# Ledger of designs, part 210: VH-VL binders against q0atu2

Target 1, 119 residues: q0atu2
Amino acid sequence: MLDKKARIRTSREYRNVFEKGKRLSGRFLIIYYVENALDNNRFGFITNKKIGMAVIRNRIKRQLRAIVREYQGQVKNKHDIVLVARAGIGKSSFEGMEKDYIAIMKKAGLFARNANKID
Key: E = the ipSAE of ESMFold2; O = the ipSAE of OpenDDE; V2 = 0.75 times the mean of E and O plus 0.25 times the DockQ between their complexes.

## First folded at step 11 (VH-VL)

Design e19 (framework fv_ivicentamab_arm2)
Fold by ESMFold2-Fast, scan of step 11:
Structure e19 (fold): chain C 119 residues (1-119), chain A 119 residues (1-119), chain B 110 residues (1-110)
Amino acid sequence: as target 1 above (119 residues)
Amino acid sequence: EVQLVESGGGLVQPGGSLRLSCAASGFTLSSYAMNWVRQAPGKGLEWVSIIYEGGYTDYASWAKGRFTISRDNSKNTLYLQMNSLRAEDTAVYYCARGSDYEPYYFDYWGQGTLVTVSS
Amino acid sequence: AYDMTQSPSTLSASVGDRVTITCQASQSIDSYLAWYQQKPGKAPKLLIHKASSLESGVPSRFKGSGSGTEFTLTISSLQPDDFATYYCQQYDSYGYPELTFGGGTKVEIK
């Protein structure tokens, strides 16, 4: 799981990312991202009712946190990043969500191109 | 104050190659997603390719394998390498800057450069 | 890839007229639609993004509306500088972007 210091927790913090950040859409995910004035990255997660019932939304949120946790070492320091799950993510596999996350982070310039190189 | 100036268009024979350039001024090219969009004489607009801030690229399905988008950050210049040209590639080619908020709509365009593919 | 259909392809109007151009997407694109103006021999100019957000410096007589599959661009009181071709563009990307423009609407002097 992500440490408390690596999580966006307050409405004010989420609002800052949406108001000042950039947006980039993937197949199953949208990210909003902005540089912060901290020593670390912070992540937020949003799953809305368009995705499905609470059981599905909770599964997706848990899987996204696991993906972010696995790749947090590849993310450029000092960013606040909010992941918003798109309608249809419930039909995706874990691998599909992971590939989408990697692609969108690389496009945003938040990952090194050769980070998580496929052998 | 933002300007995009294109060059490199001309007459080329079918099967030939051509490299287009787009010199940017008034902003740092690497801080934006950059696009190529074409327009056949008397016809509508058609998206060709994008290079994202992170250096990742995407292409229209018909352009993949024949066209290569690239940039030289030291020269603040965008390129489009076009190979295996066909008569249907005849068009004015525009470079276009993706917006600061998200990369998929275009806030500034170059004047365009005409590419004619004919024997 | 989303099919984008504009109507009409050509319309004739007089200065002072209210002009409406329609853009239809083959499937829902939410509000991820931009409008561009192109004058003969010139590059396109961005007018509106996210269906209704007017760009800085664009006259208030231009208005975008709609969501989902049907969108409109309205010019409330046509000026001489408004005779041009207008294009809609969807940008609702799902992974690999296949950005699609409408066929264009030419606004001509009556």
Scores: ipSAE 0.733, ipTM 0.892, lowest interface PAE 1.1, mean pLDDT 91

Design e2 (framework fv_ivicentamab_arm2)
Fold by ESMFold2-Fast, scan of step 11:
Order: structure tokens, then C-alpha cells, then sequence
Structure e2 (fold): chain C 119 residues (1-119), chain A 119 residues (1-119), chain B 110 residues (1-110)
């Protein structure tokens, strides 16, 4: 779903975001985020075993990537952002995860000011 | 002691403008999502606008384009700029702090300031 | 739409009575509902958040319950200080928020 350049891939890069980044919690998601030295944003996704079976975790990961892709144009450039799914996300709807993502990103100041509702 | 004190209310003609202030004491305003909520005389509560910790803003659908929420962190003060005022904007305007657990319910309120739009 | 319907609009009661106020959401809001108390000429005061979580300093006679679309606020033994208007508020409309309050319930002396 997301362009290869927009994905955090290595454990070293994930660790950098966790150790140096800021943390915000939503209802179903936690984000860790830090400014990067690149000209683009990169996203990471973490779903742990407490969420449920592999089928559920894989569905959630796909849905989160779809949400991030949909709203990537509203995200302030030059950030590494890791989304960590909280326990209970498996019981959330797609719309619930989407609302949580938008709310956290606004709280973090990571969305462009005065972004209009696209849907 | 944590406190919010509104000021700037008064009588204004239809089509006019008014700027409300909300001075915070005992806490750092920029660490919270801050809100404006209004109440027409003898009527119920109506949410107006929010400014998030990160500086993003949202508005009730009827307030978009006419009202602007802002803050000055150096003065620990929240503002509401109101333009193109109508008779139906007559209300007591409250400054309200979003809870640190969930920024969409309000754990601290100011005393309110009355805005009257007449004739 | 997150329409909030509160009932009754007005309630007459005596000190010591058990009173119940109902709040209905037009769609499920899970447990994302707060209750406020407002006395004449004063700002609202938060009583309960997350449908049932009592705020610090609020008397234990106040109890919130419910989930989904139907919620209640119960005052188990009404005191003189409890004659006020009560409002529910949903906060499940977030992200692109449209926060909504119930119409209020005035609890007045019988």
C-alpha cells in the first residue's frame, strides 16, 4: 500500500523513534514520532499478540496502512511515525481506527493547519 | 489553584466582530486541548471550537468561517475571534479545558462572559 | 449525527428522593459520555466521565450507568445542593469532532 520510501523497515530505525521520539496515546493507537533528516515521512506499524490471532493482526496492519495512505497528504513533512496498536483494537471498526488516527495526529500537531474534511 | 477567567463580552451590532479572552492560571494552557462552549439565555450547552496541544483547530459546522480560536502561550491566554455576528450568537461563552485523559470532555470551566448581539 | 435526547426536561423531587435522568444517543457512542451539573448563574461542573467514572470530590450519591445508546444518571438520596440542571454530553464524535449535549434536565423542588 504505502510507497517503499514511506516505510520504516529496520529495527535500528524503529528504536530511534522509540528512544528519541514523543509519545501520544489514543483509544486504540499509540504513536511515537520524531522529525527526520529526510525530505519525506516514514511510517512504521506494530501489532502485538495480545490483539488476537495472526489473521486479526494482519487485517489491522493492512487497515492502518490504508488509513495512513489516505491521510498522508495532510501530514507535516519530515517525520518518522510509528503506530502501535493497543489491546482492544481488534474490536474496533475501520471508522473507529480512522477517527483515532486523525485525533492523535491533530493532538500531536502533525497535520497541516486548517486541513479540510475530505470525507 | 487552577482557574480560567473569560473577558471581552458585551453588546455588539449584527454583522459586527468581538474578541473574547480566557486567562489561565495555576496550569500551562499549551499542555491541554482548550475549548469554547456557549449557552444562549435559558437554553442548553453548545460546543463551539477546540485548539489541540499541537496547535491544530476544529470548529462546530455553524462556526466555520466566522469564528477563530487561538492562543498566546507567552500570556497563557486563549482567544475566540468572532466575526459576522448574528442575533442567534447571543450567549454566555465559556472557556473549557479538555481533560488530560480525553480532550473532548471538560474538567475545568471559566465563569463565562456574556455576548449580546441585538438590533 | 450524534443527536442527544435527554428526559425528562423537568423533574420535581423532594430531599431524600432517588432521582433518575436518562440520556439517549441517536447512534452508539460506546461509553464516551460525560455528565455535568449547572446551578443558576454558574458554569457547568463535571460530575462523571466515561459513562460511570465519578470525578474526584463529587459525592458518591451520584452514579452513572449505561453504554451504547442509553445512559442514566442516578442521585440516590437528593440533597438541597442537588437542585440544578443536568446535561449529558457525547464525545465519540472525534477526529473531525461535532460534540453534542443533551437538552438538559432541570431538577427542581417539589
Amino acid sequence: as target 1 above (119 residues)
Amino acid sequence: EVQLVESGGGLVQPGGSLRLSCAASGFTLSSYAMNWVRQAPGKGLEWVSIIYEGGYTDYASWAKGRFTISRDNSKNTLYLQMNSLRAEDTAVYYCARGSDYEYYYFDLWGQGTLVTVSS
Amino acid sequence: AYDMTQSPSTLSASVGDRVTITCQASQSIDSYLAWYQQKPGKAPKLLIHKASSLESGVPSRFKGSGSGTEFTLTISSLQPDDFATYYCQQYDSYGYPELTFGGGTKVEIK
Scores: ipSAE 0.604, ipTM 0.874, lowest interface PAE 1.7, mean pLDDT 91

Design e20 (framework fv_ivicentamab_arm2)
Fold by ESMFold2-Fast, scan of step 11:
Structure e20 (fold): chain C 119 residues (1-119), chain A 119 residues (1-119), chain B 110 residues (1-110)
Amino acid sequence: as target 1 above (119 residues)
Amino acid sequence: EVQLVESGGGLVQPGGSLRLSCAASGFTLSSYAMNWVRQAPGKGLEWVSIIYEGGYTDYASWAKGRFTISRDNSKNTLYLQMNSLRAEDTAVYYCARASDYEPYYFDLWGQGTLVTVSS
Amino acid sequence: AYDMTQSPSTLSASVGDRVTITCQASQSIDSYLAWYQQKPGKAPKLLIHKASSLESGVPSRFKGSGSGTEFTLTISSLQPDDFATYYCQQYDSYGYPELTFGGGTKVEIK
C-alpha cells in the first residue's frame, strides 16, 4: 500500500491529470501523467466494471499498488500518475502486469532505462 | 517556424545501406515521440518505426532487424539507419512528430526524402 | 493486426458537393482513429484525431464520425483546396504498436 502523500485522492486531482496530462497505453494498463508542483510523486488507480466483479477489481487494485510501490524509487520526481486497468487485465498474471507497467513507464520517460526492483 | 527537414535519400543498390536524417527546428525533439512513415511511389502510407520520449523504440514487424531508429539530442536530429535494402523499400520516407498528448497520431511531418533501391 | 479498408478508392466531385469517405476496421478500435489529407508532392496533414476531434486551423466543413469498426469523414461543401488524397489511421495500441493506414481515397475534380 502507498503512503497517503503518494496517493491521488480527490476527483479534482484526477480531473487535472486527465485534462492536462499525457496518455500512453500498454497491453493491460493505460497511464495518464502530468508534472506536479510537489516534492513527490502521486499515484491514482482506476478499475472499471469491464474488468469483472468487485472481488477481481479489488485484487487488481491491490496488485497494482504493490507494483507501483515496488518501483517507486525508479520514478522521476514531481509527477501525478493515474493507472487505468484495461478490460483484459483480469486474465493477466502479476508478472504480466509488472512487465507492462515497466514498459510503459520507460516509454513515457518516467523510469530509468535499466529499472530493476527497488532495493 | 516549427519544422522537420529530411535528408540522406538517394539511389542505392539492393543489399546496400543508407542513413536518413531528420533535422527538427522550433521544438525539442526529445520531448516528443518521433516516427518514420514511408510511402512507395503511387501507393499509401506505411508506418516504419517510433522512438518514444523515454528513448525506447518499436518497429513494424517487417522493419525489425534491418532498420534502426535513433536520435541525437545535441543535434536535435532523428535518424533511420536502413540495412539490407530491397527493391520493395523504395519509397518517400517521412519523419513525423507524434501528438504531445499520445504517441500514435502525427501532428507535424517533414517534406520527405526519396529512397530508390535499384540495380 | 487490424486491417483498415477505405472506400471508395477514387471519388469524382464538384466544388460545393458533399463528399463522404468511409473507413472500416477489421475489429473494434474504439475511437482511436485519425484522418490525414495529402496533396500531390506534399506531406500528409493531420485533420482529425480520436475519430471526431478537429485539429486547430482545419475548416469546420470537415467532420469525422463513427466508433468501433465503421468511421466516416465528411466534407460538407467541397472547396478547390480539398482535392487531395485522404487517409484514415488506426492507433488502438495494446503494448506493441501496429499502426495501420487505410488505402486512401483520392478526391478529384469531376
Scores: ipSAE 0.709, ipTM 0.883, lowest interface PAE 1.2, mean pLDDT 90

Design e21 (framework fv_ivicentamab_arm2)
Fold by ESMFold2-Fast, scan of step 11:
Structure e21 (fold): chain C 119 residues (1-119), chain A 119 residues (1-119), chain B 110 residues (1-110)
Amino acid sequence: as target 1 above (119 residues)
Amino acid sequence: EVQLVESGGGLVQPGGSLRLSCAASGFTLSSYAMNWVRQAPGKGLEWVSIIYEGGYTDYASWAKGRFTISRDNSKNTLYLQMNSLRAEDTAVYYCARDSDYEPYYFDLWGQGTLVTVSS
Amino acid sequence: AYDMTQSPSTLSASVGDRVTITCQASQSIDSYLAWYQQKPGKAPKLLIHKASSLESGVPSRFKGSGSGTEFTLTISSLQPDDFATYYCQQYDSYGYPELTFGGGTKVEIK
């Protein structure tokens, strides 16, 4: 789990990222991201109904938080980042989600170092 | 049964405008990323634009600034507004639905609507 | 955007023949390739995604293979319904998409 200060919580904060941010698409994830005026990064997570029932959506959210938490030290500071899960994510492996996250974060220029976990 | 039906094509003068519609039935359009793909007479397929589940859009580089993709969720209908039309925009225009498994390949297509740009 | 090259542009075949269509990407797309069938006057129909995954309802005589830059679509025993134009499409886009299709291969009666 991510701590409270690293999470986007309010509808206003999500809307700010969507309206002012840049977008990058991966296989299973879309990220929206914008620089913030804080000293830290904040992350938001969106899973829609076509991914599956609530139990599947909740599993995906939990897995995405775990991935983000593992790599948070490699993310350039001072960004609000929202991860939107696409329909196919429900059938992806944890490693598949993790690889997609690393690839899109590197492509966005948001990773400070090589974050490749898988050999 | 799931279907996409395009309409709004026709003959238009160079420099003119047209708005294409794509009516979806049997599924909720806002739950999918939706695309426009065109095909000039006797030629191959060419991707035009996408609107994502969240309502954000991307365009082929040649379409940016002239074409606008949109949707009306209350009417379950996708649109393509085409401005400053040129002879080379003559094509059958298809609306196409992203697979719910993975992004960017198309598991459902409409029958197409012909746009002819000519004097 | 990735350039996609299909060969041949046209091939002539008889019912019962084994037909092979090739698709080459200008750089590696892993396995993110789809195949479509288009009959005259009709919309394209998805046959295969992820290079080799057959769509529900598509006959087993259709087979996709390949990875990286070289891909093939094989029809093991051509049927009358299979005379059509076939397109490959890459979908290996990280970032703003610029999806690209191959030029098409028309399978004609010999």
Scores: ipSAE 0.009, ipTM 0.603, lowest interface PAE 7.9, mean pLDDT 86

Design e22 (framework fv_ivicentamab_arm2)
Fold by ESMFold2-Fast, scan of step 11:
Structure e22 (fold): chain C 119 residues (1-119), chain A 119 residues (1-119), chain B 110 residues (1-110)
Amino acid sequence: as target 1 above (119 residues)
Amino acid sequence: EVQLVESGGGLVQPGGSLRLSCAASGFTLSSYSMNWVRQAPGKGLEWVSIIYEGGYTDYASWAKGRFTISRDNSKNTLYLQMNSLRAEDTAVYYCARGSDYEPYYFDLWGQGTLVTVSS
Amino acid sequence: AYDMTQSPSTLSASVGDRVTITCQASQSIDSYLAWYQQKPGKAPKLLIHKASSLESGVPSRFKGSGSGTEFTLTISSLQPDDFATYYCQQYDSYGYPELTFGGGTKVEIK
């Protein structure tokens, strides 16, 4: 579970990320991200009906929150980030989603590291 | 007045190597994804490679293992190292900036540098 | 990678004409398509992204439309500056990008 302060909560806040933010697509995830004026990061999660039934969407959303929470300390501060699940995510493993998240965040430059260095 | 200026093109023998440079001015290269796109004489456009804002790279399947994209943030310059060149690599090579919104369409292009691979 | 097919390869037109160029994707790319203009000896210039979003400074006579697999670029009243080659490009990425361009459409004087 993410703390209240680490969650994007309002439609206005989601719209701001979509309108002003950058977009980067992965295999199972798309992230939209923008620097915020706060002292912390905030995350939003979208699982639409193209993914499948409510039970699948709820499982995916729960798993994405767990992944984000685990890697929260690696994310560069002062960003609003929205994760949008792609239709194919329902067939992914937890490890597959985790790997995709890490890859996208690294490509976006949102993980703390030297920009020109690869692990 | 943002600008990209390519250099390093020329005549090379089959099997040879060449390094292209792309000098950026009016913006910070490391804040964008940067691409190489080529165009064979009288032919269409073909994507070659990308370096993401975070420093990770991807390549067209035919370029993997022969071409290396890199950047030097201190010089605000993008590079393409080309090895094992073939006649089919003859083309104008363009440096292209991924948009501020997402990396895969190109809102700024250099004027290109001609690479001719011939005996 | 998606095949991108443009038609026609060459189009002859007069100033003031309405010109339509089509682009077909072999699979759905949603609306992730850009249009570029290229004049002889020059670099391509971005005209439109996300199928229909006009870039700043691009004249309003240029219009992009379509979604899925069929897209069009329309020039409502052709000007002398519009004689050029036009390229579509899909950018619907699924992790490993395989960006593809259409073959181009040359708009020349009739």
Scores: ipSAE 0.694, ipTM 0.882, lowest interface PAE 1.4, mean pLDDT 90

Design e23 (framework fv_ivicentamab_arm2; at its last look DockQ between E and O 0.60; V2 from the best seeds 0.62)
Fold by ESMFold2-Fast, scan of step 11:
Structure e23 (fold): chain C 119 residues (1-119), chain A 119 residues (1-119), chain B 110 residues (1-110)
Amino acid sequence: as target 1 above (119 residues)
Amino acid sequence: EVQLVESGGGLVQPGGSLRLSCAASGFTLSSYGMNWVRQAPGKGLEWVSIIYEGGYTDYASWAKGRFTISRDNSKNTLYLQMNSLRAEDTAVYYCARGSDYEPYYFDLWGQGTLVTVSS
Amino acid sequence: AYDMTQSPSTLSASVGDRVTITCQASQSIDSYLAWYQQKPGKAPKLLIHKASSLESGVPSRFKGSGSGTEFTLTISSLQPDDFATYYCQQYDSYGYPELTFGGGTKVEIK
């Protein structure tokens, strides 16, 4: 789970990201992102009814939080980032979601360095 | 004040190569997604390629392997390297700035440079 | 890849006329559509993004509407400066951006 400090928690905070931020779409994910005035990054997660039943949406949200946590150290500091799951995400594997996340973060210029691990 | 100026177009033989340049002024090119869009004489617009803020690139399917988009941040200049040129590549080539909100619609265009591929 | 069909290809009109241009997507693109104006020998100019959001400096006589698969650009009272070719462009990307433009509509003097 992500620490409290790393989570976007209020409707006002989500609204700020959508109104002031940039948008970049991936295969399974859309990110909205804006620089913040804090000392850390914050992440938000949105899964809507287009994805499927509550049990599926909750599992996807949990998997996305795990992906974000794994790559947290690669993300440039001082950003609020909201991940919105697209309807097709229910057909994706965990690896597919992870690959999509890495691709959109690289396109956005939000990775401070290469996220690839050395074998 | 804010403008894009293209250069490098001309007459080239089939199978030849050409490099187009696009000089940006009044803004920092690396803070935007930058695009190339072409238009054959008397025809419509066709998207060619993008370089994202993060430096990642994408291409139209027909352009991949023949065209390379790049930028030089120190010169605030965008490039398109075109190899293995064909008669059907004859077009005015525009550089176009993606919106600050998202890079896939274009709020600033250069005046274009004509590339003619003919024997 | 989304096919974008624009109609009509050519439109003859007089100053003061109400002009409507249609753009159809082969699949739903939500509202991720832009409209451009291109005058002869010039680069395109962005008029509208997100189907209906007018760009700064664009006259209010230009209006975009629609969502899903059918979109329209309306010019409520055609002016001399409006004789140009208009293009729609979809930008609903699913990772690999296959940005596509409509075929264009030339608005010419009747």
Scores: ipSAE 0.804, ipTM 0.904, lowest interface PAE 0.7, mean pLDDT 91
Fold by ESMFold2, look of step 12:
Structure e23 (fold): chain C 119 residues (1-119), chain A 119 residues (1-119), chain B 110 residues (1-110)
Amino acid sequence: as target 1 above (119 residues)
Amino acid sequence: EVQLVESGGGLVQPGGSLRLSCAASGFTLSSYGMNWVRQAPGKGLEWVSIIYEGGYTDYASWAKGRFTISRDNSKNTLYLQMNSLRAEDTAVYYCARGSDYEPYYFDLWGQGTLVTVSS
Amino acid sequence: AYDMTQSPSTLSASVGDRVTITCQASQSIDSYLAWYQQKPGKAPKLLIHKASSLESGVPSRFKGSGSGTEFTLTISSLQPDDFATYYCQQYDSYGYPELTFGGGTKVEIK
């Protein structure tokens, strides 16, 4: 489970990420991310009504939180990161969401393991 | 002040190889998604490839397996290795910087380097 | 992926004219569309991103509008510096970039 300090909590915090942050889109997920002035990362999760009923949206959010928790030790510090579920995510498996998250985070350069790669 | 300068274009026979370079100045190349875009003489623009901030890469389907995008962060330089060249690869090749918000539209372009593939 | 149809292909106009260029996507791209200007022998220059957001330093006579499948670039009062070719570009990503440009609109002196 994500620590309470690792959560984006206020509308102002979310708005800052959307207005100032970078955006990357995957198959099932979109991430918005921006550097913060903290010593830690913060994560936010958005599931819009186009995804489905509340039961489905809540399931998706729980799965995304679990994915983020699993990989949080690899994430470069000092970032606010909002995950937005795309409309088609309801048909994805947990594995599909996980692969999409990993790919997006690697492209964004938010996993520390990619910091030394020269191409 | 802030600029991109391509080099390495020239005349190459079909089946040959060529490496293009793009030197960045005034900004850190690895902080952006960096792209190659080409334009055949008298024709429109065609996206070729991207290297993301995190070093991951994507290619137009026709370029996969023949072209390799890479960068050298110590030289602040982007590269495009072009192999198995064909007549239809004749074009001006531009390097293009992705925006501060998204890597997929380009707010800075080099002047381009001409690649001619003919006997 | 997404076909981008740009019209007209060529447009003859005089200084002071209002010029309108249309770009159509084969499927909805929401607002993920950019406009570029390219002068002969020069690199493209970004004018507008996200359909209607002007880039810094771009004159306010340039206006982008539209969403979904139909987009327009309007130059409210054409200036000598505006004779160029204009390209739209969709940048809606779907897990893999399909970054396609329209065929271009050449704005020429009448």
Scores: ipSAE 0.595, ipTM 0.862, lowest interface PAE 1.5, mean pLDDT 90
Fold by OpenDDE, look of step 12:
Structure e23 (fold): chain C 119 residues (1-119), chain A 119 residues (1-119), chain B 110 residues (1-110)
Amino acid sequence: as target 1 above (119 residues)
Amino acid sequence: EVQLVESGGGLVQPGGSLRLSCAASGFTLSSYGMNWVRQAPGKGLEWVSIIYEGGYTDYASWAKGRFTISRDNSKNTLYLQMNSLRAEDTAVYYCARGSDYEPYYFDLWGQGTLVTVSS
Amino acid sequence: AYDMTQSPSTLSASVGDRVTITCQASQSIDSYLAWYQQKPGKAPKLLIHKASSLESGVPSRFKGSGSGTEFTLTISSLQPDDFATYYCQQYDSYGYPELTFGGGTKVEIK
């Protein structure tokens, strides 16, 4: 599980990301990201009913958190990043999600220069 | 003042190559998703390619393999390398800046440069 | 790729008229639609994004509406400066975007 301080938790924090941040689309994910005034990154996760049943949504959230956690140390600091799961993500593999995450983060230029990523 | 200025257009024979340039001023090109959009004479707009803030590139299906988008950050310039040109590639080529919110709609355009492919 | 069908291709109108342009997507693009205005010999100008969000400096007589597959651009009272070609553009990309424009609507003076 992500550290509590590494999570976007409040509606205000989410609103700030959506209103002031940038948006990038992937195959399975959309990310919204904005610089914050902290020394750490914060991540938010959004899954809606279009993805599927609650069990599926919860699984997707768990998988996305795992992916984010795995690559957390390679992401440029001082960003709030919200991951929004797209409808098709329910049919994707974990590897597919991971690949999509990496691709989007590369699009955004959010990985550190020394990040070890595989396309 | 922010602006984009395309150059490099001209007459080229079928099968030939041409490199277009787009010089940005008033803003840092690499901080935005940048796009090429073309318009054949008397026709509509057609998206060609994008280079994201992170350097990732995408292309229209018809452009893949023949067109290459790139940028030189030191020159704040966007490029489009066009190979194996065909008559149907005849068009005004615009460079277009993706919005600060997302790179997929374009809030700043150059005046375009005309590419004519003819024997 | 998404197909964007714009209609009509051409419309004639007079100053003061209410003008409506429609854009239909081959599949749902939610609200990820932009509208552009282009005058002869000029680059397109962004008018609206997110289907209904008016760009700064664009007159309030321009209104974008719709979601899913049906979208409209309405000019409540056509002004002389509004005679131009208008394009819709979808940007509901799925990782490897192929952004597509409508065929355009030329608004000409009656």
Scores: ipSAE 0.658, ipTM 0.902, lowest interface PAE 0.8, mean pLDDT 93
ESMFold2 (binder alone), look of step 12: mean pLDDT 92; pTM 0.949

Design e24 (framework fv_ivicentamab_arm2)
Fold by ESMFold2-Fast, scan of step 11:
Structure e24 (fold): chain C 119 residues (1-119), chain A 119 residues (1-119), chain B 110 residues (1-110)
Amino acid sequence: as target 1 above (119 residues)
Amino acid sequence: EVQLVESGGGLVQPGGSLRLSCAASGFTLSSYNMNWVRQAPGKGLEWVSIIYEGGYTDYASWAKGRFTISRDNSKNTLYLQMNSLRAEDTAVYYCARGSDYEPYYFDLWGQGTLVTVSS
Amino acid sequence: AYDMTQSPSTLSASVGDRVTITCQASQSIDSYLAWYQQKPGKAPKLLIHKASSLESGVPSRFKGSGSGTEFTLTISSLQPDDFATYYCQQYDSYGYPELTFGGGTKVEIK
């Protein structure tokens, strides 16, 4: 579960990330990211109908939130980050999604420390 | 003025090695995703490799194990180490900067350096 | 895979002509396509990104359109400076990048 303040909630906030942010794609996941004027990070999650039925999409969202929460301490402060699940994510394991997330965040330069290091 | 200048090209025998350099000026190389793209004489463009802003790297399938992309942030210079060279590696090699928004389209190119692999 | 087929390979035209170049992707790339211009002995120059977004300093006679699998570059009134080879490039890559360029279209004097 992510704190309410760490979640992007409104269409306007999502739109800002898509309009001003950088894009980087992975195997199962795309991120859009932009520096914010707040003192914390915020995350958004998007799953579209190409992934599968609502039950599958809701499972994916829960798993992505759990991954983001686990690694939130490694993320450089003051960023709005939106995770968009690709169609193939429904066939991925939890571990596969986690590896993809770590790889993308490292490519983007958004991880302050090695994500595999114990805090 | 933002600029990329390649060097290090020349004639090399099959099985040989060569290191290309790309000097960046007018911007900080480590803040961008940097790419190598090649073009065989009279042929089209072919992507070779990327080093992401975060330092991660990716390669074209045919380049894996033979080519290594790297950067020296203190010298603001990008490198391509090419080993086990083949005749089909003969090409003009360009360094190219990924855009501010997306790593995979290129808004700035160097003039290129010619690599000829021949006996 | 994201194969890019560009047509025609060569086009002969006169100054003032309307020129159309087509690029086809083997599967949908949404709008993640760029167009480049390359003059002999020179590096490519970015003209358009995101299928239709014109780069700063590029003349308005250049127009990109399309989405999904079929894309078009149009030059509405060909100028002497426009005789060059044009390349499309898809950048809807994932995981291991599958960046691919079209084969190029040479626009030459008729």
Scores: ipSAE 0.596, ipTM 0.859, lowest interface PAE 1.6, mean pLDDT 89

